# VHH binders against q9y6x5: the designs that were tried, part 368

Target 1, 379 residues: q9y6x5
Amino acid sequence: LPPKLLLVSFDGFRADYLKNYEFPHLQNFIKEGVLVEHVKNVFITKTFPNHYSIVTGLYEESHGIVANSMYDAVTKKHFSDSNDKDPFWWNEAVPIWVTNQLQENRSSAAAMWPGTDVPIHDTISSYFMNYNSSVSFEERLNNITMWLNNSNPPVTFATLYWEEPDASGHKYGPEDKENMSRVLKKIDDLIGDLVQRLKMLGLWENLNVIITSDHGMTQCSQDRLINLDSCIDHSYYTLIDLSPVAAILPKINRTEVYNKLKNCSPHMNVYLKEDIPNRFYYQHNDRIQPIILVADEGWTIVLNESSQKLGDHGYDNSLPSMHPFLAAHGPAFHKGYKHSTINIVDIYPMMCHILGLKPHPNNGTFGHTKCLLVDQWCI
Below, E stands for the ipSAE of ESMFold2; O stands for the ipSAE of OpenDDE; V2 stands for 0.75 times the mean of E and O plus 0.25 times the DockQ between their complexes.

## First folded at step 16 (VHH)

Design ha182 (framework vhh_8dlx_2)
Fold by ESMFold2-Fast, scan of step 16:
Structure ha182 (fold): chain B 379 residues (1-379), chain A 120 residues (1-120)
Amino acid sequence: as target 1 above (379 residues)
Amino acid sequence: EVQLVESGGGVVQPGRSLRLSCAASGFTVSSNWMSWVRQAPGKGLEWIGDIYYGGSRFYNPSLKSLVTISRDDSTNTLYLQMNSLRAEDTAIYYCAKGKDYEGSIAFDIWGKGTLVTVSS
């Protein structure tokens, strides 16, 4: 019978939450599976970019989803996360569900994972739900488990996405222990629901399950604002993305805009596109704007206004506050094994190995995940 | 004492709605998966639906449009809301608790049941 994999994401699940809060259901999952304590994500540390990196194994400059808001200078198209289903934005890479459907006579299923309701290279997930944040975890779980149990050709790759704890992390900030405790207890209970449902349906023993996230969260404050309007008049540029990484499209000479911005705040770095640090792997794409501004951790870029966000992400991917974790259970994985660190791009080649798929060229290193797998020699 | 006590049953006219309660003592409903099950006269047990730890609910497909399971964590109480009652809904209604380990598919605690009679 073909191997099966369910990939689950809880958006904005900062790795150190595991040390600061109790997760009895997740602890039971990990006890008989594996834990990667932190995952180094890609820059910028935002939802759409990192979710697409998980399923393609590529840096953002290579897969083309470089932010949650984008502008393509060649085609003059604009992208936002609201109702934009244009395949143009997603076609610079081949996500794993497309490979799964094209290489073997197999189906894919998706409950809200970014990109799964878009035809990519003329291929859409065999079963999917159109993105709607109002759809309950219950409905997503019911659909995904129904499709895993009742499909021909069989569903061998399935995804499930949930918006928390990201939404609450933004609203309360990660340092609000009372509110975050309540939110994270709810997440752990939803993990309990997932495991209980898989066991009730007889799916648990033969299904590989990965629970991960796209990024972390850091505390913000009204005392840590960068007012961009105090640096430069908005008539000199078009703003493509604001905070904490601002994407600036100059309306005048690029050097003149750069000179107005470069010394404006000690709490942001200003880069011409060609001067963006190589370690970010964030330069070689037409959707990356001529000037980017990168705020220091916990600083918010604003336009002559206060920010209501008490938590945010998008910051430097070297920051531990931006890192998620990965936990996994199933026949492909060791039991009771703890690993310190992998790169988020390493998840894709590992998943391809589990499913018996030939990976497309990618930035991940299969060797980094070998110690998690029962059929591999560690080292 | 670990106990489940159903209430709210009685005689109800066809087409009306009824809400059953299940009060738990000695354990927390949100820390367990819970179920509603009924038994009509001369019939076997019929599963109505489950509610899991995080509030995810799963129903018998033949009953999904007619019933809603909910819980109040502050009062440690499980509920079954029934709408458009018919004579065929006449049964003893039980609430049940899943065994005290994750992924159990068996019950360890049952209530004594509450009788619902749908009659003119």
Scores: ipSAE 0.640, ipTM 0.866, lowest interface PAE 1.3, mean pLDDT 92

Design ha183 (framework vhh_8dlx_2)
Fold by ESMFold2-Fast, scan of step 16:
Structure ha183 (fold): chain B 379 residues (1-379), chain A 120 residues (1-120)
Amino acid sequence: as target 1 above (379 residues)
Amino acid sequence: EVQLVESGGGVVQPGRSLRLSCAASGFTVSSNWMSWVRQAPGKGLEWIGDIYYGGSRFYNPSLKSLVTISRDDSTNTLYLQMNSLRAEDTAIYYCAKGKDYEYSIAFDIWGKGTLVTVSS
């Protein structure tokens, strides 16, 4: 009987929410499974980049999804959350569902995970839903569990994506205890729905389930704005991405643009592409623009306007506020084990091991996740 | 006192709609998974559908187009909306509470039932 894995993402689930709020369903899941308290994500700490890093095990400069907004100067193509279906953007890596479908007689299923409604290297997830934020958790859960239970060839890898608590984190900010308590209780209840449905269908005992997220959230404020229009006139550059990491394509000499931006704000670092810190692994890709601006935690870059966002992410990946967690349950995982930290790129080779797949070359280290797995030496 | 009380049953003509209510006391409906189950005269229990913790709903496939389960968390009440009622829908309708956090398929609390008679 082939191993099966369901990978679930709750977008923007900051790791320390687990310590500040009660999650009875998630706690029951963890009690008989494993918890990784912090997952160090990739830079930049944005949704599309980190979701693709989870399923490829690659840094953004290697898999090519380097931001939620991208521009390719050669083809003049633009990438955004409303224009993300061109395979061109996704073809620099091979995600796990593609590898799963190309090895043996196996199918993949997807309920909204970024990239799963795009043919990548001419391969699309065997079962998928076209991305639509209006589709309920109920409908996503019903489809994914139906495909896990009623498919030939069998679905061995499945994904489920949910937009919360990210949307509410942006709207209210993570320090709004009243609103975040309501939102996080709803997320915990949805975890309860997931486990209950898997048990009702007889899937729970033989299915490996990973619950994780792509990034965290930090509090922003109208008192912490960097007005880019006060630094440089818009006639000198094309803006590819704005906040909290601005991607600048100069219309004049790069050095002149850099000098106008340099020292404009004490709460923003300005980098020429070749000077971007090596620890970010954010340099070796043509989609990374010639000048990158990195705002300090909680600061928002704006164009002579206010920001409605009370929470944001995209900041330095060394910040604990940017870190998600990982919880897992199933026959591959120990019961009642806590681990402190892994890198988000480590999830991919672990998942390949669980599914018996040969991983594509990646930036993850299998040794970092060995203690989570029953078939590995760590006791 | 922990209890479930169904209401809204009665005599209904074929083809009409009916909404049943289930009032919970001593616990919160939204903190539990809940079910509607019916029993026709001389027959066994027939599952109608479930509503889970976060509001996810699952129905008996033979009844899915005819019923809707909902809840009002502010009034701690579970509902069953039934459309296009037929003579074979004549039954005692029960609401039931699943066991807390065990993710069991077992129920620990049942209402006493409300009778629905579909006849002209």
Scores: ipSAE 0.631, ipTM 0.856, lowest interface PAE 1.4, mean pLDDT 92

Design ha184 (framework vhh_8dlx_2)
Fold by ESMFold2-Fast, scan of step 16:
Order: C-alpha cells, then structure tokens, then sequence
Structure ha184 (fold): chain B 379 residues (1-379), chain A 120 residues (1-120)
C-alpha cells in the first residue's frame, strides 16, 4: 500500500504554549510519536509565506509568496488576501501536492491550506475546498477523512488548516492567560476529534500525521506604536505592506525616501533591499520592495492611528515568540522521541521522503529530520 | 456515581419532531466522545451518530437529514433532535460514552435507553 500523510496546521501556535498550558490530547499523540520543540520559520513570519515554505521547502525569496500583501515590480500586479486566486503569485514553486499528483499519479486532498484552491502549474489538488473561514473544523475533518478513505487513485497526501489560535492571539494577545487557556483547550479538543475520527475509520495505525504551525505570536500594546506618518509624507511612497514589516515602494528617489525613514524610530530597522541581512534570505525576488522596515518585537507600525491588535507576528524569525512546533505520529516516525529544533524548510524534504517522492530543489536539509524517522540512521 | 440517563421518549405521531436528552453524572460529556445508538424491535443495534471532544459530529448517512446531535456543557447533557419521524423510527434509543483515547472504537458506559414509539 502506498504511504499516506496528513499535514495539519493550527495557525499561530507559539511553541512555548506547550509548556505554559496543558494539552492532554496532544500529549497522548506525542507519547507514541515525535515532538520538535521549536521550528525556525522563514522571514517574514506571516501566514501565507510560511504555509507555502512548509509545502515547497523554499525561502520566501525563492517561492515568491513574500508577504500577505505584495506588489510585483515587473508585471505591476498587486496581491492581497482577496486576490490570492491568481496562479501568477504561486507559480514560482511547486508545492508537494502537485509533485504527489504528477510524479506518482496519486491523489491529493486539501481542507483550506493556503494555495490549495489555486491551480499551480496547471495542477490543483484532486479534492479541495474553496477557502472560507466560516467552515467548521468538523466539516473540514469530515471531508479530509472521507477523501483519505474513499478515493481512486488513492489520496496519499492531505492537508488540513485551522485559523486558531492565530485569530484569538491577535484579539486577546498571547499574555491573556484566561482567554488563551480557553482557546488552547478548544484546540487540544479538536486534536482529540482528529485522532478519534482517524481511529474510528481504521486510518490511525497506517497514516502518518504531522501537526505543526506557521508562526507564533507576541504581545503588542498601545504604548508600542511607530507612527509612519510622523516619519514621511504619503506623497513620497506607495505602501505595499504595513506591520510589523513595512514594504515601501518610493514615488521619488529611493535614497531620499530612505533618508527620511532611517532615523525615524529607535524601535525599527530600515533596510535598502541590498542591505537586508543575509540570514533572512529575503532579498532575491521582484516582489520584495526597495525599502523594508522591520519593527522590533511587540512594536506596531501605524498610520497616525491606534492599533486594536493585542498580539501580532511577522517579526524577526530568530525570536522564540515567532517559532511554532512540530509533532508527528505514524509508521514513518519513532515513538516517544523529542528533538530540539529544525528549520521550517526542512519539513518539505522529510515529507517527500515519507511519500517516496523526488523533491524539487529546495532550501531544506534532510539530515536535520533524520532522527525523527524509523527508516533512517541517526548515528 | 458514573451513569447516563436518557429521557424524552414516548408515543409520537408520524411526521412530528422529538428531542431526547441524556444526562451524564460522574464524568463530563465534553471530555469524552459520545454516541446515540438505537434498537428497533427484533433488530440489531443501529448507530445514529457521534459527537467528539471539540464538538465535531458524524452521522449515519442513512439518518443524517433526519437527526442532529448536540450537547450543553454547562448542564453536562447530550441531545438528539429527530425530525420527520416515521413508524420505522420506533426503537429504544441509547446514549453511550466511548472508552478512553487509547481504544477509539469501544463504549464503556451505556444508558438504560428511552423508548420512542411512532404511531397513532
């Protein structure tokens, strides 16, 4: 029987939540599986970029989804959440569901994972749901498990995406223990639903399941605002993305715009594209703007107004508050093994190995995930 | 005391709706997966549907359009709403608690059942 893999994402699940709250269902999952305590995501630490990095193994500059809001200088196209259906934005990489369908002649299934409702290189997941945040976890779970159990050719790769705890992290902030405790208990219960449904359908023992996330969350405050309007007039630039990483397209000379911004706040770094730190791997793409502003952790860039966000993400990927975790269970994985850290781009070549797929060139290192796998030698 | 107590059964006319209740004591319904199962006279057990820890619900496809399972965590009570009742829905209705996380497929606590008779 071909190996099967279900990849599950809970958006904005900060790694240290595992140490500060109780997760009985997730702990039962980990007891017979593996836990990676920290996953170092890609910069910028946002939803669309990191979800696409998980399934391509590429840095954002390589896969082309460089932010949740983008502008392409060559084609003059604009990208936002409302326009994410244009294949142009997604075609700079080949995600694993496309490789799965084309390389092995198997089916893929998707419940709301970013990019799965878009044809990429003229290929869309065999089974998918159009993105709609109002669709319940119950409906997503029912569709994914039905497709895993009742498809020809067989579904060998499936994805499931859920918007929490990100939405509540933004609304309440990660330091609101009362509200976050309630939200995280609900997520643990949904993990219980997932495992119970897989067991009821006879899928549990033969299915590889990965539970992960795209980023973490940090506490924000009305006392930590950077007012961009006090730095520079709107007539000098076009704003492509605002906070916590602002993407600036100059309407006048680039050096003049840079000089107006570079000393405006002690709580943000201002980079010309060429000066963006190499460690970010955020430079070599036409969708990365000529000037990038990077706010310090917990600081929000605003346009002469207050921010209602009590939590946010997008910050420097070296920050532990931006890191998610990875847990996995199934025939490919060791039982009861803990690993400290991997890079988020390492997930893709690991998943290709589990499915028997030849990975496209990628930025991941298979050696970093070998210790998780039963068929690999870990010294 | 660990128990499940069903209520709300009785004689109902065809085409009517009925809501059954299942009160739990000694454990919390939200910490377990719960099921409704029925047994018609002279027949075997027929699974109606499940509700899991986070509220995810799964139904027998033959019954999905006719039933809704819900729970009230504040009163520790499980419900079965039945619509458009037919004579063939005459049965003893049971609520059941699933065994712990490790088993996945077995029940460890059953109610005594409540009889629903669909007749004039």
Amino acid sequence: as target 1 above (379 residues)
Amino acid sequence: EVQLVESGGGVVQPGRSLRLSCAASGFTVSSNWMSWVRQAPGKGLEWIGDIYYGGSRFYNPSLKSLVTISRDDSTNTLYLQMNSLRAEDTAIYYCAKGKDYESGIAFDIWGKGTLVTVSS
Scores: ipSAE 0.585, ipTM 0.847, lowest interface PAE 1.5, mean pLDDT 92

Design ha185 (framework vhh_8dlx_2)
Fold by ESMFold2-Fast, scan of step 16:
Structure ha185 (fold): chain B 379 residues (1-379), chain A 118 residues (1-118)
Amino acid sequence: as target 1 above (379 residues)
Amino acid sequence: EVQLVESGGGVVQPGRSLRLSCAASGFTVSSNWMSWVRQAPGKGLEWIGDIYYGGSRFYNPSLKSLVTISRDDSTNTLYLQMNSLRAEDTAIYYCAKGDYESIAFDIWGKGTLVTVSS
């Protein structure tokens, strides 16, 4: 029987939550599986970019989903919630569900993972749900397990996405222990439901399950605001993305816009596109704007207004607060093994190996994940 | 004592609704897999649905549009809401606690009789 993999994402699950809160169900999962304590995500540390990096193994400049809000200078298209279904934005890479369907006579299934309700290179996930945040975890789990058990050709790759703890992290901030404790306990309970359902259906012993996330969360404050309107007039630029990474498209001379911004706040860095640090791998794409502003951790860029966000992400990917974790269980994985750090782009070639797929060229390094796998020698 | 006690059964007319209750003692419904199962006269057991620890619910496809399982953690009570009752819904209704390790029911109630008749 072909190997099977379920990839689960809890959006905004910061790695150190595991040390600061109790997760009896997740800890039981890890006890008989593997834990990677930190996953170094890609810059910018946002939902759409990092979810696409997980399933392509590519940096944002290479897969083309460079932010949650984008402008393509060549085609003059805008990416927003109203046009996130346009294949144009997703076609710069081949996600694993497409590879799974095209290389072998296998099916893929998806419950809400970003990009799975879009035909990419004329291929859409065999089974999928149109994105709707109002759909319960229960309904997503029911559909995924039904498709894993009752499909021809067989579903060998399945994805499940859940919006928490990101939504609550934004609303309450990660330092609100009372509210975050309640939210994280609910997530742990949902992990318990997932494991139990897989056991009940006879799927658990033969299914590889990865539980991960796209980014972390940091505490914000109304005392840590950068008012962009105090730096530069709106008539000089078009704003493509705001906070904590602002994407600036100049309407006048780029140097003049840069000079108005470069010393405006001690709590943000201002980069001309060609001066963006190489370590970000955030430069070589037409959807990256001519000027990028990067706020310091916990600072929010605003337009002459207060921010309602008590938590945010998108910051420098070297920050531990931006890092998620990865836990996995199944026949491909060791039991009781703990690993320190991998790069988020390393997940894709590991998943390809588990499924017996030839990966598309990618930025991940299979060697970084070898120690997690039973069929690999770790020296 | 560890037990489950169903209540709310009785005679109900076709097309009406009925809610059954299941009170738990000696353990908490919110920490366990709980199920509703019924047995019509002269027939075998028919699974109605499950509710898991985290609140996820799964139903018999033949019954999904007609039933809802819920729980009240503050009163340690499991509920089965039934709508559009028909004569074939006449049965003894049991609540049961599942055991995750054995994948079997380890505690059963004594049942409550529902009769659907004019």
Scores: ipSAE 0.513, ipTM 0.827, lowest interface PAE 2.0, mean pLDDT 92

Design ha186 (framework vhh_8dlx_2; at its last look DockQ between E and O 0.96; V2 from the best seeds 0.79)
Fold by OpenDDE, look of step 17:
Structure ha186 (fold): chain B 379 residues (1-379), chain A 118 residues (1-118)
Amino acid sequence: as target 1 above (379 residues)
Amino acid sequence: EVQLVESGGGVVQPGRSLRLSCAASGFTVSSNWMSWVRQAPGKGLEWIGDIYYGGSRFYNPSLKSLVTISRDDSTNTLYLQMNSLRAEDTAIYYCAKGKDYEIAFDIWGKGTLVTVSS
């Protein structure tokens, strides 16, 4: 049988949740599979960029989804979560579901993974759901499992996306133990639903399943605000993205804008595009604006408004609070193996290996995931 | 004591609705895979539907439009709402607790009889 892989994302699942909360279903999943405790994601640590990095193996500067909100100065196009359907934004890379679908006797399915409802390189997933946050996990799960079980050509790669615990993390903050405990319990139960459904359909033994996330969540506070209006007149620039990494498009001389912002707060680093630290791999794309502001962990950039978010993400990708986890189960994976850390871009070459796909050029390192796989030598 | 107790069965006219209850003791309904099944006279067991840990529900395609499964965590009770009942829906209805991640049940109710008759 051709290898099959289901990639599941629970948005905003911070890695250390596994240490601080109980996950009976997920722990059972891990016990019979593998765990990567920390996944270093890509900068910026936002939803669209990191999900696309998972399925392309590329840094944001390379795959071109550099934020949840983007602006292209040449075409004058805007990208946002409510305006993400233009292939223009996605076509700088080839996601794995496209690669998979172009193979013989294979098809791909998707339940609301970012980019899956867009024709990329003139290819759209054979089966997909248009993004709709109101659609239940049950319905998403039902469709994905139906496609995995009954499709011709067979679905060999599928994605499943869920918005929690990100939404709740924003609302309550990750340090709210009471509310987050409730939310995370629900997530664990949904994982239970997933596993049970796969078993009921006879898919569990032959299906590789990866459960991961795109980023973590840090605690924010009304006491940790950076008000840009105190530093620069709003007429001097266009804000493309706000917090915790602001993308600034100057309306006046860039140097003047920079000078007004560089000392705005001791809790914010201001970079000209050419001075963005190399470790971010966030420089070589025209969609990155001339100036970026990077708030320190837990600080929020605001425009004379109070943020209602008690948690946020998008910060420095070296921060543990921004890191998700990865768990996996299936014939390709060991049982009861734990690994400390990988890079999020490493997932792509691993998935390609599992599916027998030739990977496109990517930034991942297959060697980082070898120990997770039964068919590989682990030193 | 671990048990399931069905209730709400009886004689009902065709076209009517009926809600069955399944009260659980000794375990938590919301923490388990729960199922409704029925057995018509002279027939084998027929699966009606399931409700999983997170509340995901799956139904027999033949019955999906006519049934709804729900649960109340506060009362630790499982429900089966049936609409537009027909004579062929006459059966003993059972609730059952599933084993975790197995296609098996470890606890059954005694069943409740539903008779659809004009």
Scores: ipSAE 0.839, ipTM 0.937, lowest interface PAE 0.5, mean pLDDT 95
Fold by ESMFold2, look of step 17:
Order: C-alpha cells, then sequence, then structure tokens
Structure ha186 (fold): chain B 379 residues (1-379), chain A 118 residues (1-118)
C-alpha cells in the first residue's frame, strides 16, 4: 500500500502540559511511538505563521505568512484571520499537500488546517473543509477518516486542526490549573477517539500519525501592560499588528517614529527592520514592517489601559513557554523513543521523506529527525 | 461490580420512536467507548453504532438516519434513540463496553426486547 500520513494539530498545546497534566490516551499513543519533548517554533510564535512553517519547512520571512495580521505595501492588500483566502498571501511557498496531490495517483485531504481551503498555486487540497470553528471534532474526524479510507486516487496526506487548548489558554491563562485541567482532559479524550476510530477502520497499522501543535501559551496580567498611547500619537503611524509583536508602518520619518518608541518601556524591544536579531530569521520579506515592537514574555502591548486576554503567545521563539511538542506513531516511526528537541521547520523534510516526496528548498534539517525513523541509521 | 442494564424495550407500533437506556455500574461510561448492538430473531449480531471517549459517534450506514446515540455523564447512562421503527427492527438490543484500542467488547448487557408490531 502507498505510504500515508495524518498530521494533527491541537492549537496552543504548550510542551510542558505533558509533564503537568495526565494524558492516558496520548501517553498510550506515545508509548508505542515517539515523542519530541520540545519543538522550537518560528518567530513570531503565532498560529498562521507556524502552521505554514510546519507544512513548508520555511521561516516566516521565506514563506510570506509573517503574522496573523499583515499588510503588503506594493499591492495595498490586508490579511487577517477573517480575510485569509487570497492566494496572494500563500503563494510564496508550496505546502506539502500541494506537492503530494500533484503526484500521480495521490490525493490530499484537510479538516481545517490553515491554508487548505485556499487554491495555492492554483491547487486546493483534493478534499477539504472550509474553515468554520463551529464544526465539531466528531465531524472533522469523520470526514478525514472517510477520505483516508475511501478515496480514489487514495488520500496519502491528510491534516486535522483543532482550536484547543489555544482558545482556552487565551481565556483562562495557562496557570489556571482547574480550567486547563478540564480543557486538556477533553483533548486527551479526543485523541482517544482518533486512535480508536483509526483502529476500527483498519487504518491504524499502516497510517503514520503526527500529533503536534504550533505554539505554547504564557500568562498575561493587567499589571503587565505597555501603553503605546503614552509614547506616541496614533497619527504618526499605521498599526498593522499589535501584540505581543507590534508591526508599525511610519507615516512620518521612520527614525523619528523609532526615537519616540525606543524608550517607551523596559519590557519591550524596538527594532528597525534591519536591526531585528538574525536568530529570528525575520527580516527579508516586504510584509515585515519597518519597525517592530517585541514585548517581553507575559507583557501586552495596548493602545489603552486594558486587555481582555489572560494568556497569549507570539513572543520570542527562544522562550520555552512558546514551544509545543510532537508525538508520532506509525510504521515509519520507532516505538518507545523519546527525543529532546527539534526545530518546527524540521517536520517538513521528515514528512516528505515518509511520503517519498522531493522537498522544495527549505530551512529544515532532515538529520535532526532521522533518529525518529525506522529506516534511518541513528548515529 | 461491573455491569450494564438495558431498559425501555417493549411493543411499539411501526413508524413510531423509542428510546432505550443503558445504565452502567462499576465503571464510568465517558471513560470508555460504548456501543449498541442488536440481534433479530434467528439472525447474527448487527452493530448499530458507537460513542467514543470524547463523544464522537459513528453509526452503521444502514441505520444512520434512524438512530442517535447519546450519553448522560451525570447519570452514567447510555441512550439509543430510534425513529421510524419498522417490523425488521424487532430485536434484542444490547449495550456493550469496548476494550480500549481494540475492536472487541468486554462487557455486555443482558439486552432489552423491542417488538415492532401493528
Amino acid sequence: as target 1 above (379 residues)
Amino acid sequence: EVQLVESGGGVVQPGRSLRLSCAASGFTVSSNWMSWVRQAPGKGLEWIGDIYYGGSRFYNPSLKSLVTISRDDSTNTLYLQMNSLRAEDTAIYYCAKGKDYEIAFDIWGKGTLVTVSS
């Protein structure tokens, strides 16, 4: 049978949740497969950018999805979570589902992974669900397993996306043990549903499954606000994105805007685009604005004195609180192996290897993941 | 003591609806995957549908439009709603507890008889 892969994301699943909460179903999945305890994601540590990095192997500057809110100065186009379907934004890279379904006798399927309802390079996922957060996990699971089991040409690559624990992490904050325990128990039960269903359909033995996430979550507070209005008048700039990485398009001389912001708070770094640290790999794209503001962990950039979030993400990708995990099971993977860390961009070349696809140029390193795979010599 | 007890069976007219209950003791319904199965006179077992740990439900395609499975965690009870009943739905209806990560059942109820008769 051709090699098959299901890629699953539970949004905002912080790596240390595995240590701090009980996951009997996920632990059973890991026991017969592999675990990567920390995945170092890409800056900025936001949902759209990191999901696209997983499926392209590229840093944000290279794939062009540089934030959840973007502006392109050449075309004057705007991108947001409610305005994300223009292929213009996605066409700077080729995601793995496009490469996969262009192979002879192969299809791709998607249950709401970011970008899978967009015709990227005039190619949309062969089977997909239009994004709608009201669609239950049951319906997403039913559709993805139906497509994996019954399609001609066969679905060899499938994605499944779920909004938790990110939504609850924003609402309660990761330090709310009571609410997060309830949320994470529900997610573990849904992993149980996934595994049980795959077994019932006879898919489990020959399907490779990756369960991962895009980022973590950190605690916020009303005591940790950075008020831009106290430092600069709105009339001097256009705000493209706000927190925790603000994207600032100056309306006046850029140096003048920079000087008004540079000492605004000791808990915020202000960068001219050319001064953004090289380790962020976040400079070489026109969608990255001339000035960015990077809040310290747990700090929120606001235009007024209040915020409604108790948890947030998007911070420096060196922060452990921003890191997700990766677990995998299937014929390509070892059993009972634990690995400390990989980079999120490494997932793409590993997936290409499993599927027998030639990877496009990317920033991942196959060697970082070879110890997870049964067909590789781990040395 | 681990057991499953079905109830709500009886005689019902064609075209009507019926809800069966399955009371569980000695284990938590929501911590397990659960199933409804039926056996018509002189026939083998026929799978009706499942409800999994997180509440995901899957049905026999032949019955999908006619049945709904639900559970009530506060009463530890599994339900089967059946609609548009036909004479061919006459059977003993069982609930069953699945074995984790297997296609097998380890605990069965004694069943409840449903007779669809005009």
Scores: ipSAE 0.688, ipTM 0.894, lowest interface PAE 1.3, mean pLDDT 94
Fold by ESMFold2-Fast, scan of step 16:
Structure ha186 (fold): chain B 379 residues (1-379), chain A 118 residues (1-118)
Amino acid sequence: as target 1 above (379 residues)
Amino acid sequence: EVQLVESGGGVVQPGRSLRLSCAASGFTVSSNWMSWVRQAPGKGLEWIGDIYYGGSRFYNPSLKSLVTISRDDSTNTLYLQMNSLRAEDTAIYYCAKGKDYEIAFDIWGKGTLVTVSS
């Protein structure tokens, strides 16, 4: 029987939450599986970019989902928000569910994930739910386990996405221990639901399960705002994305716009596209604008207004506050093994190996995940 | 003392609704998976449904449209709402605490009798 993999994402699950709160269900999962303490995500540390990097193994400049709000200078198309279903935006890469369906005679299933409700290279996930944040975890769990248990061709790759703790991280901020403890306890209980249901259906022992996230969260404040209106008039540029990474499309000379912005705040870096640090791997794509502004951790870019966010993400991917974790259990994984760090792009080639798929060219390094796997040598 | 106590049973007319309660002591219902099970006279145990740690619910497919399981974490109480009762629903109704990560129960109530009769 072909190997099976369920990839689970809890959006905005900062790695150090594991050290500051109790997770009895997740700890039980890890005890008989593996834990990667930090996953270094891709820049920009946003939901859509990082979820697509997990399933393609590519940096944002290569897979084309470079932000949650985008403009393509060549075609003049606008990506309106995270729910845009135009295949144009997703076609610069081949996500793992497409490879799974096309390379092998196998099915994929999605209880949501960015891109799974879009035909990519004329291929959509065999079973999927259209994105809807109002759908309960119970319904997502029921659908994904039904598809894993009764499908022909068999479902060998499945996804399950949940919006928390990201929504609460934005609302309360990660330093609100009272509210965050309640939210994180609920997530741990949902992990308990997942494990118990898989055991109840006889799926647990033969299914590989990865629990991960796309980014972390950092504390914001009304005392840490950068007002762009104090730097430059709206008539000089089109704003493509605002905070904490602003994407600026100049309406006048690019150098003139750059000069108005470069010394405006000590709490943001202003880059011409060609000067964006190489370590970000955020330069070689038409959807990356001629000028980007990168706010320092915890600073919010605004247009002469207050921000209601008490927590945010999107910041420099070297920041530990931006890092998620990865936990995994199943026949492919060692039991009781702890690993310090991997890159988020390394998840894709590891998953391809587990499923027996030939990966598309990618930015991940399979060697980084070898120590997690029972059929590999760490050296 | 660790126990489960069912209540709310009695005689009801066919077609009517009934809500059963299950009061837990010595443990927290929201920290465990919980089940409702019934036994009709002269028959074996029939599973009605479960509620898991995070509130995910799973039902016997033959009963799904007729029952709802819920819990009140503040009063540490599990509930079973039953609609459109039939004579065949006459049974002793038990609540049970599941053993963590197993297909097994470790704590049972004494049961409450529901009689559906005209």
Scores: ipSAE 0.736, ipTM 0.901, lowest interface PAE 0.9, mean pLDDT 93
ESMFold2 (binder alone), look of step 17: mean pLDDT 83; pTM 0.835
ESMFold2, look of step 19: ipSAE 0.664; ipTM 0.890
ESMFold2 (binder alone), look of step 19: mean pLDDT 83; pTM 0.833
OpenDDE, look of step 19: ipSAE 0.809; ipTM 0.924

